VHH binders against Integrator complex subunit 15 (IntS15). Designs and how they scored, part 13

Target 1, 373 residues: Integrator complex subunit 15 (IntS15), of Drosophila melanogaster (Fruit fly) (q9vpf9)
Amino acid sequence: MSMSIDSNKLLLRKGDMKLDNYPTCAVEALTRLETLIASRNKQNMVMQIISEFIFLERTPKDGDVRKSQALPISQMNLFQEFQLIIALIEYFSRPGRDATRNAIFLSLFGSHLTPQRSKLLSRLISTAVSGSVAPLLSSAGTWMQQVGCKTPLSLEVAQNIVSDFISYSRKTPEQLKQLPMVGPHFAANFMVAVADLYLNEQRSPTLNPPPDALLDTITEWMMENPTLCQASQQPLVLPAGAIAMPFTTPLAGLLRWVVLAPLVSNRSAYSNLHLSLLRALQQLVSSGESTALPSQDLMQIVKSLQSYCARLAESKTDPQADAAYQKCMERFAQAVQIALSSNCITNQIQLLCLLESLPPHKLMKIVIEAHKK

## First folded at step 22 (VHH)

Design zz4 (from z01 with Y56H)
Fold by OpenDDE, last read:
Structure zz4 (fold): chain B 373 residues (1-373), chain A 119 residues (1-119)
Amino acid sequence: as target 1 above (373 residues)
Amino acid sequence: EVQLVESGGGLVQAGGSLRLFCAASGFTFSSNAMAWLRQAPGKRREWVALISEGGHTYYAKSVKDRFTISRDNAKNTVSLQMNSLKPEDTAIYFCAKDYMDYFRKLDSWGQGTQVTVSS
């Protein structure tokens, strides 16, 4: 009998929202979500409201959005999408609780994202970057952490930002340059995602360098904001009972960039980035935070170097004579030295063993010997 | 009805390894993040590991680099490989389903499986 009352209340409340008045109905829906989102028993309703009144999706006949394998099809046209983006920007700019805002954002752009929602998300975030909308970017940063910064969704967002701000512009827009100031958490998580996209042999058999403008932007961010990497360490503001996913530092991915860059590029920007990374790493170490460089990420770098050395061997080239390899190892050794000295690396023994498997480098050897004790 | 059945627990010596299994039914497994929780005697239940619907893995600091969570969507199973076990890992381990998208709210779990690590 209680299920019928909730269904009737949903029906009665549905009757008051007119779909013919978009985006007003979406705004109203968002407001209603504020009260519903905290309720465990109303999650289905939340999802239905979102689908029907915000994204104008056809509700599956069976009423259970969770059971329907078919992705709802949005009936939104381009103009409505634009209206929604504006409405969302306005909504998230309103004074409110961070937990509620983040919850709504996560509810709007959760695991069941339609292609249309994903596109809209990317556009929304790009618009937020362009408009320096700090509250929305904060929610986006939280979203990226909860979803995972290296997930396909996060990478898509990152790629779209790169496309919108880097690929089509001769000069990096000021809005992107200001992103660390406007949305430091998002900027940090964005860096994680972007770092994963380039110079990553797990993604591509070839080491693909980042666009020059992107590299310059990231380098500038790191140089001007040495604490930017720490922004990802801020506790997430989530609804009660929610579990915050662990943060990912951009340091590991960026370290991969600078260490492997000599194999594909001689740009001086990588040297500057390397210096900034070392500084950032030192700052993190001083703060007592032990999670600055995951061992897995470092191992990935080692594997890439191993692969490169194998190719050298095939060509009968001595790694000791290879300038690129030597430069890679130098940069790597400096970072590893800092990380090991601060006990920021998990499974140090394994890492040391892997490092020993590489052709010898003078500085790396010193580092290894200093820590095998 | 959501059903989660944990297995694989037992007694193991410190430094040893165990592999836990969870069989899931009653929901669309592939669309849900899954997690392992544990509850030690006299302690609060804590999350141990989570695997997203996309296969991304997350670990509590206490088990990082020792435990590995994996899933098989074809079989609707979640596994937890536990290496380098410590007495502090002694607990009842529960398989849990995330009932809120990306909130990682866990309220559905089975009866659990006992893991005892002896010194």
Scores: ipSAE 0.093, ipTM 0.581, lowest interface PAE 2.0, mean pLDDT 87
Fold by ESMFold2, last read:
Structure zz4 (fold): chain B 373 residues (1-373), chain A 119 residues (1-119)
Amino acid sequence: as target 1 above (373 residues)
Amino acid sequence: EVQLVESGGGLVQAGGSLRLFCAASGFTFSSNAMAWLRQAPGKRREWVALISEGGHTYYAKSVKDRFTISRDNAKNTVSLQMNSLKPEDTAIYFCAKDYMDYFRKLDSWGQGTQVTVSS
């Protein structure tokens, strides 16, 4: 009988692993999953083992978690959550293959997350930052690239790190300050996500600046770690048959911060960040790297400036006499000049046309004219 | 801004009792779990007790049946009743918002409250 094989494996799993032996059963499940993940025809069993023995969830009756529309319901109590975080930190700290750690991490957190799994993911990553757990942070960096740095799940992780290390703390912990050295791939992907949360009119009707401590931390990261924006460009270590998703540089999002900041803030930290971004762009030019600034991201900066200029016109203020607008355009022109000369921008012609639609600025006019030949 | 202020510590003889208090502010207290942690000289920080938002309690094996965690959502306080104290219970005790503070290394947060149990 065809169902016998799966029934026998379920009985062996229960005979060897017991739910009432938590967190030991989760640790044993993780070890056994290393072998099972390599088998393409065992993914349904892998998902059931993760759900039942690691996250203590009710299993779907249809036996195919990949096709389930209903999410499992967590039965973990507070202490079991605590125990699982400890067990996962220990598991990912063990010596082992990067491909295996990444496969396990993606199986635990790659898709179909219940609210409890999302909560545990964020708490696990925060714990790894606090403990400087480099192997786990490496897997988290790979995970964030694979699911997408700007997806709701990644943004939730980024928001929780800001909450845990910026909003909750009176001073920024040393472990967060050291994150680029401990987990550079994760730090770069975190910057992509967190840059999307602030000074972004696609996400909010107002230009909400980042918290001061977050701005200071990001600025220091960029100043002290010149190659950080390139950290995700190394080939991913993924299990056989997995497709690497494209990396994303934080340059475009952070550029949006520094260009739009004069509209909402007088903090001098944005000048320091701007200098660091210009240096990072020049390093990409000298290293011969491919595109770093999609034109669509730059066009969104233009849209925000157009909206601001419309408000100035409404108030009968000349944009050329507005100090904030002129400062935005100075920073934007400097970055665009470097990016255009290196071919780091896609759809260059469309961008130039859109830049021409903004109220004139002397440096930007020079940059546009230099590239219309 | 989250504030957790501990009190009630002191010097006590082995076998004695103390009651610790924690005043919480800056967050929705009734929707959050609370915890007590302790750190003895030269030792790693140790979790002591957890209480869920719904009132379920959990204890470290070393203090089970001797310590009782409780919460008062009207006053935004959490308490730790410590009975049958042993010299091994000597530590600085810290109040925490759920279990996550166990993992944090934030020496600038709170002074805690010293409990010293003499033999």
Scores: ipSAE 0.532, ipTM 0.841, lowest interface PAE 1.9, mean pLDDT 84
Fold by ESMFold2, fold request of step 23:
Structure zz4 (fold): chain B 373 residues (1-373), chain A 119 residues (1-119)
Amino acid sequence: as target 1 above (373 residues)
Amino acid sequence: EVQLVESGGGLVQAGGSLRLFCAASGFTFSSNAMAWLRQAPGKRREWVALISEGGHTYYAKSVKDRFTISRDNAKNTVSLQMNSLKPEDTAIYFCAKDYMDYFRKLDSWGQGTQVTVSS
């Protein structure tokens, strides 16, 4: 990479906000942030350094930063964006403490972001996947847990990965296939986010299946990496005093895929994914802080099945004779049975009552009767 | 699907000129930056030139003032005028949708167009 660096400016005082040499000023800012971010009384300085020297932003309109409620305006040109991505990849690739990298990553991307910062975040993460940059992906995994895997920002990152590695690519790149090995925490959180994008009536009026190549990739991840769904259960590496947000596993979202898939697809990959999910549920270790299979997610599956059965009734089709519905219920009953036996579901009575509202299925009836008290 | 087809390569003597073309399809061309990359035998891929959707141009230091990138949004083409060619410019040249292709390790890169500059 060729960058223009004036040798006379290499002697400038470190951390000087008067430095005009990009991307050198961003690299120096990152180094200065490592010491400043540990101080509880330097937050405004940290935010100003990030905004002015890393993202090249200015305060809108009147320049009074203490009164401004508007987001800063990016002044980066295309080449400066390119240079920043290179500089961040190099920074996060260097040996160092995970807590420091995570603190820097969260300071750069952990709050409401300008549209330009959101774009850069997605491009940075895609670059790290392409380069198999494990330390950056570890920080991205921590970041995604801390901001929430299903927030608009996380979904934007997940959609950009699908776009870059599934939609844009003529074949699925090896670097995406290896993601669980390189960045298991990020891969698990990516699965939570991407599962929310497909076969999800909360996101779309129709049950849109995932692209075939994405389904195949996630199915292979689950088959070859049996502990992947629990990768986020390890304690986060955060600076002292930071509060870890609760983890989320991808099990519920992927279960929704396999249970609802017969309504829109006959691909055999869903059968393989379903088996992998059942195995993960059987092996699950739960804590009281979070559950691997939240009841709200299961009730969402029920609501989608109810909507499908209502459409069958409008066309005068018997749900018990509908092969797709019966396959959905078979998969759902198997998962519910295992989850109940593993104590992975909260508020079981509410769920069981909702399940009874669906047209009958033999296995589900047995599961309900065994657990309803 | 995105398709980028490069042409215009060939054998030239040092000091000569060559013009490369890229025909783009499968995306909204006018809303995207475009780039030229190159890869010499046995060497890492390097960035050569960028052009923004708004027409602003940027060049690697090794080619600045010798190469000119331009775009035609009506024809969905990007071109690279290469003047004062040197033997070190010998490489396969690739068209790219934006600078992100520099970072990608795609197994199915297009064929590119070979430029060979003889001593």
Scores: ipSAE 0.516, ipTM 0.835, lowest interface PAE 2.1, mean pLDDT 84

Design zz4 (from z01 with Y56H)
Fold by ESMFold2, last read:
Structure zz4 (fold): chain B 373 residues (1-373), chain A 119 residues (1-119)
Amino acid sequence: as target 1 above (373 residues)
Amino acid sequence: EVQLVESGGGLVQAGGSLRLFCAASGFTFSSNAMAWLRQAPGKRREWVALISEGGHTYYAKSVKDRFTISRDNAKNTVSLQMNSLKPEDTAIYFCAKDYMDYFRKLDSWGQGTQVTVSS
């Protein structure tokens, strides 16, 4: 009987909203969702409205129970995608409460996205960057924090921005350069995600450096925006009863870039980025931030250096004579010294043990011995 | 780098025809949708026509049944056949990669090609 009730409401909604009236039915759906999202009793209806009237999805029909649990299939054509992006930009550009925009954004894109929804999300965010649409970028920053900056969906968004604004363009567009000013929370979360895409052996079997233009852009962001790494620390504006996920700074991921860069690059931008990171870390340590540089992220850097040293051993090269390794260790020791001097990392004993396993470096040895007792 | 070069514009009498061409390079043409956009003096940029990777076509209501978008994957070209031209069609026409170029700034576009329709 309950299934019959849901079917009747769905049929009434179809007649009421007229599916053949796209994108108008999506715009109408967005407006109605604002009141429905606040109700826990309406969550199933909210998901059905989003699926049917906004993303034009249907559930595959088969006699196989296992197959009937498959993800919805998108029926959206190319022009309807275009129309939806326009409608969403207009919707999020309207004056209104941040909590409402964030609730809608999280309902559209917060979990278990179909491939079509993931594609549309990435295109929507790229459009918002191009148009400097601050309210949408604010919602995207909140979204990225809530789903996790390093999840596959967030990494897809970050990769699409790199593709659209770095790989596709002959020069870095002004809109990307201004992103920290227009959407600082999103810019900070984007840096967390994009740092994870490059010079990261957990994501790729090789140390792939970022594109030169991306590196230059990130370096300029850090030099010109001293508080950018802390932008996510502002309280989230979420619907009542929602739990705010913890923020993440981009410091650890960008430190991995600058420490590992001598293995693959001689670009001077890494030196400038390194200096900016040391300044940012020292400022956070002075303010009492204890989670700015998690020990597990530092341990990942150690593991990459160990892998490099193993390759040097196979070629019978002494790490202490290897200029690239010594440069990596110089940068790493400088950052570790700041992190250890204020007890700003977790699991310090395990980190020190891992650091001791690396071939010796003069500054790092001094740093380790000063903090072992 | 993506390069889109438009040609074929000019002056034409109302009711006449023109064919615009776009030469594309710097990307896998056959895997991408293509579009035509236009901007008249003092007007906002508007989309004109869109063609998917698979050849499905879509048109703005103002040009439907008068304009035909087509693509040649062997030559990496997109064409816009413009029939029954009206003075309101006067604009600079731009070739675009995908509908996403509608949202991008002009600094990633070519010079376009001017179409002027006389009364």
Scores: ipSAE 0.488, ipTM 0.821, lowest interface PAE 2.2, mean pLDDT 84
Fold by OpenDDE, last read:
Structure zz4 (fold): chain B 373 residues (1-373), chain A 119 residues (1-119)
Amino acid sequence: as target 1 above (373 residues)
Amino acid sequence: EVQLVESGGGLVQAGGSLRLFCAASGFTFSSNAMAWLRQAPGKRREWVALISEGGHTYYAKSVKDRFTISRDNAKNTVSLQMNSLKPEDTAIYFCAKDYMDYFRKLDSWGQGTQVTVSS
């Protein structure tokens, strides 16, 4: 019996779901979604329920929410937003199926996210970090993987965390330090996102280093937990028929950090991070997983170095005499050696060729020659 | 009605390249993630590449760095550039639409296009 969207709305209206009883109606809506979310034919209903009862959005009466070009306008006030955050934290802390929680999370913060929902998401996740809410962080980790760790939404979440825990704090809160223990999957994906935000010429023409406290935090995470970068390798728990998106490891982005850091910073933290990365790479070798370092990401590092060398050339500086370049190449060569030895790099030949295009470095040359077939 | 029409398949030697195309109609193309699937003889259908509504790309491990998915929202088309093809890439390739946001539940594929990679 295809209960018409109207019948279900009526059922929701006739039931205890009153819009005037927020956030109770939101909690009830979430509960009802548990049964609906698995059904392909009820997805529009799911979206409508979410829009109307959870986010208090005005939806155009007759249209597929997905087809509507107009973003729904939420009527939520700040207090209601706060109530929703608390309600969601409570909801996700309840015993339940991981697949269902993840599905609901993805449904709440799926495609066509309104600016208000996006902000709410960021606040929700920050609150979850602050409260060490493991189930919610697990869902957030899954969410980041499904939407992509380097997407604008993921980056916004990451930026918000950095802002809340790093920028506005003199000292890194203990809750952030514990994030790898509380939510390792989210922590790993967070690292992917933050790594993408800094020392990345694709994002900015200038190599902007991460905040000191962030660097220290990431370094500490990596030192204390060398397997953290593998946390996203676990199969995602998703509803039936869903396809898990490939995991992304933070290794490539962090490698970019440590390799390019000498161009902008001499902080010892980068050396420690580099060591931790090498250790992490070595552990990957033992696990037999070959996809830890996409060649494209490594090629981006090479491109940055090429650009730097071009600038040196303009200044009539010999790259061999440039201490920064030498340090970059040293770190890079060490990592590449481990990665190549473990066969964890895709399109190795192309990478090697590109590496050969750089001004010669003694160790890198040895590494290239050793692996050049 | 959702329509997906695949094209561009053919016979190619190992190491060669092909470019597949998919023409989409019957839905708001720009609002949907699109994907390529493939089915090899005697094997289950598997996803190959996905491009989100925002243009973010995802690849199966087996095709990573060899294949490139792209979309043209103005033309309602999805493309798959396949480089360094291997015999293992031999399959019928299908264009699919994601009907669940971020769940990547793919549906509405067309008749597919045959890709044969000879050794």
Scores: ipSAE 0.060, ipTM 0.597, lowest interface PAE 2.2, mean pLDDT 87
Fold by ESMFold2, last read:
Structure zz4 (fold): chain B 373 residues (1-373), chain A 119 residues (1-119)
Amino acid sequence: as target 1 above (373 residues)
Amino acid sequence: EVQLVESGGGLVQAGGSLRLFCAASGFTFSSNAMAWLRQAPGKRREWVALISEGGHTYYAKSVKDRFTISRDNAKNTVSLQMNSLKPEDTAIYFCAKDYMDYFRKLDSWGQGTQVTVSS
């Protein structure tokens, strides 16, 4: 028979104390959680076990009423962090069901993380990239979709990968170059997140380009892995009763990079990336995806171009004579043409109106007129 | 750029002592944990000792009570005092920035310093 919630919690804590110390109690807790997660009625107990035995967290001081609403405080020392990362890598490397690994990963890192858990998550994922730990990266990809690729948690993970493998490395490590092969779903979701960090006026008042090594890495990923953008379209393997969150492709964010890049860069990698994006867009249309480029993302690109043209007007510069603007519009028109011809843009009327507000460009004008009705 | 330069290795008899040094630059030393790793011929790299930014120390079981890690935040150095050396301690020793370097396969690792313990 099933044990009561309080009895299971007490038994686990006593059993762990009778057997071994940290990290042994965390490993035993992970094993026990596999059975407890199958029961929806035990989620509060699951969260308490994770907090007390895996992350070694405590509640605020006794008697402080205002602290009763505060996040738990981590008591992990440096060596226990190290041991936990080793233990989690080992746990997720075991043969087993994807649904179980994903359920555990989402329970550990799914929402409302303490600063210590966020730090450990980023370090764990960086470790998995360095070690090419495919099962963990698969769970991280599922996690990233479920929490949202553009949320603060996902952006923190993406920033840490850029720091670890691009900023602090003189040569891009082979393990990062191989990421699409080892963890394609995670690689696709990482591209969504990292695309949001650069050449994005919603995040910064200036158009900050990605580091050259990051641009080169993503360009090579897209050229060498033609189906990478489709990796997130496969059904998620989730625990029973879980609701799959909608997937996001990296196409819109990377299109923003290549369209806006002429305003800040002359790197030829953007031309190669643009070609790869056009091919990926055509493949998604062929596979039956009808909303490959959300109109709101395209409208964001238009707004950035409008801001640039306003600055040209202040300096009395004709956009027709501005080589950077013309290059932006050429790339943009090519992508919009493919998307409109296949009826895969939501809210086309609003987009066409906004496109007409931009200074004229030959190809874009043709594209707009063909679809006005 | 983070730079870690190891020194102090050499040839010693079993039972002898050596003190290794690591000069660190390119980062805020006092805000970071430091570690010593080693790699014996034909063996995988092994964690040896760890010291937190606050000075708490941790040791692999094989070296506990024989080795002492310490840091000097004024000079940006970390040291490893090795006593009662055994032939099994023969390895190239590497200084590392926090425990994450144990997991990394980056070209930023230094040359290390060779320690050879004769029987």
Scores: ipSAE 0.493, ipTM 0.825, lowest interface PAE 2.1, mean pLDDT 84

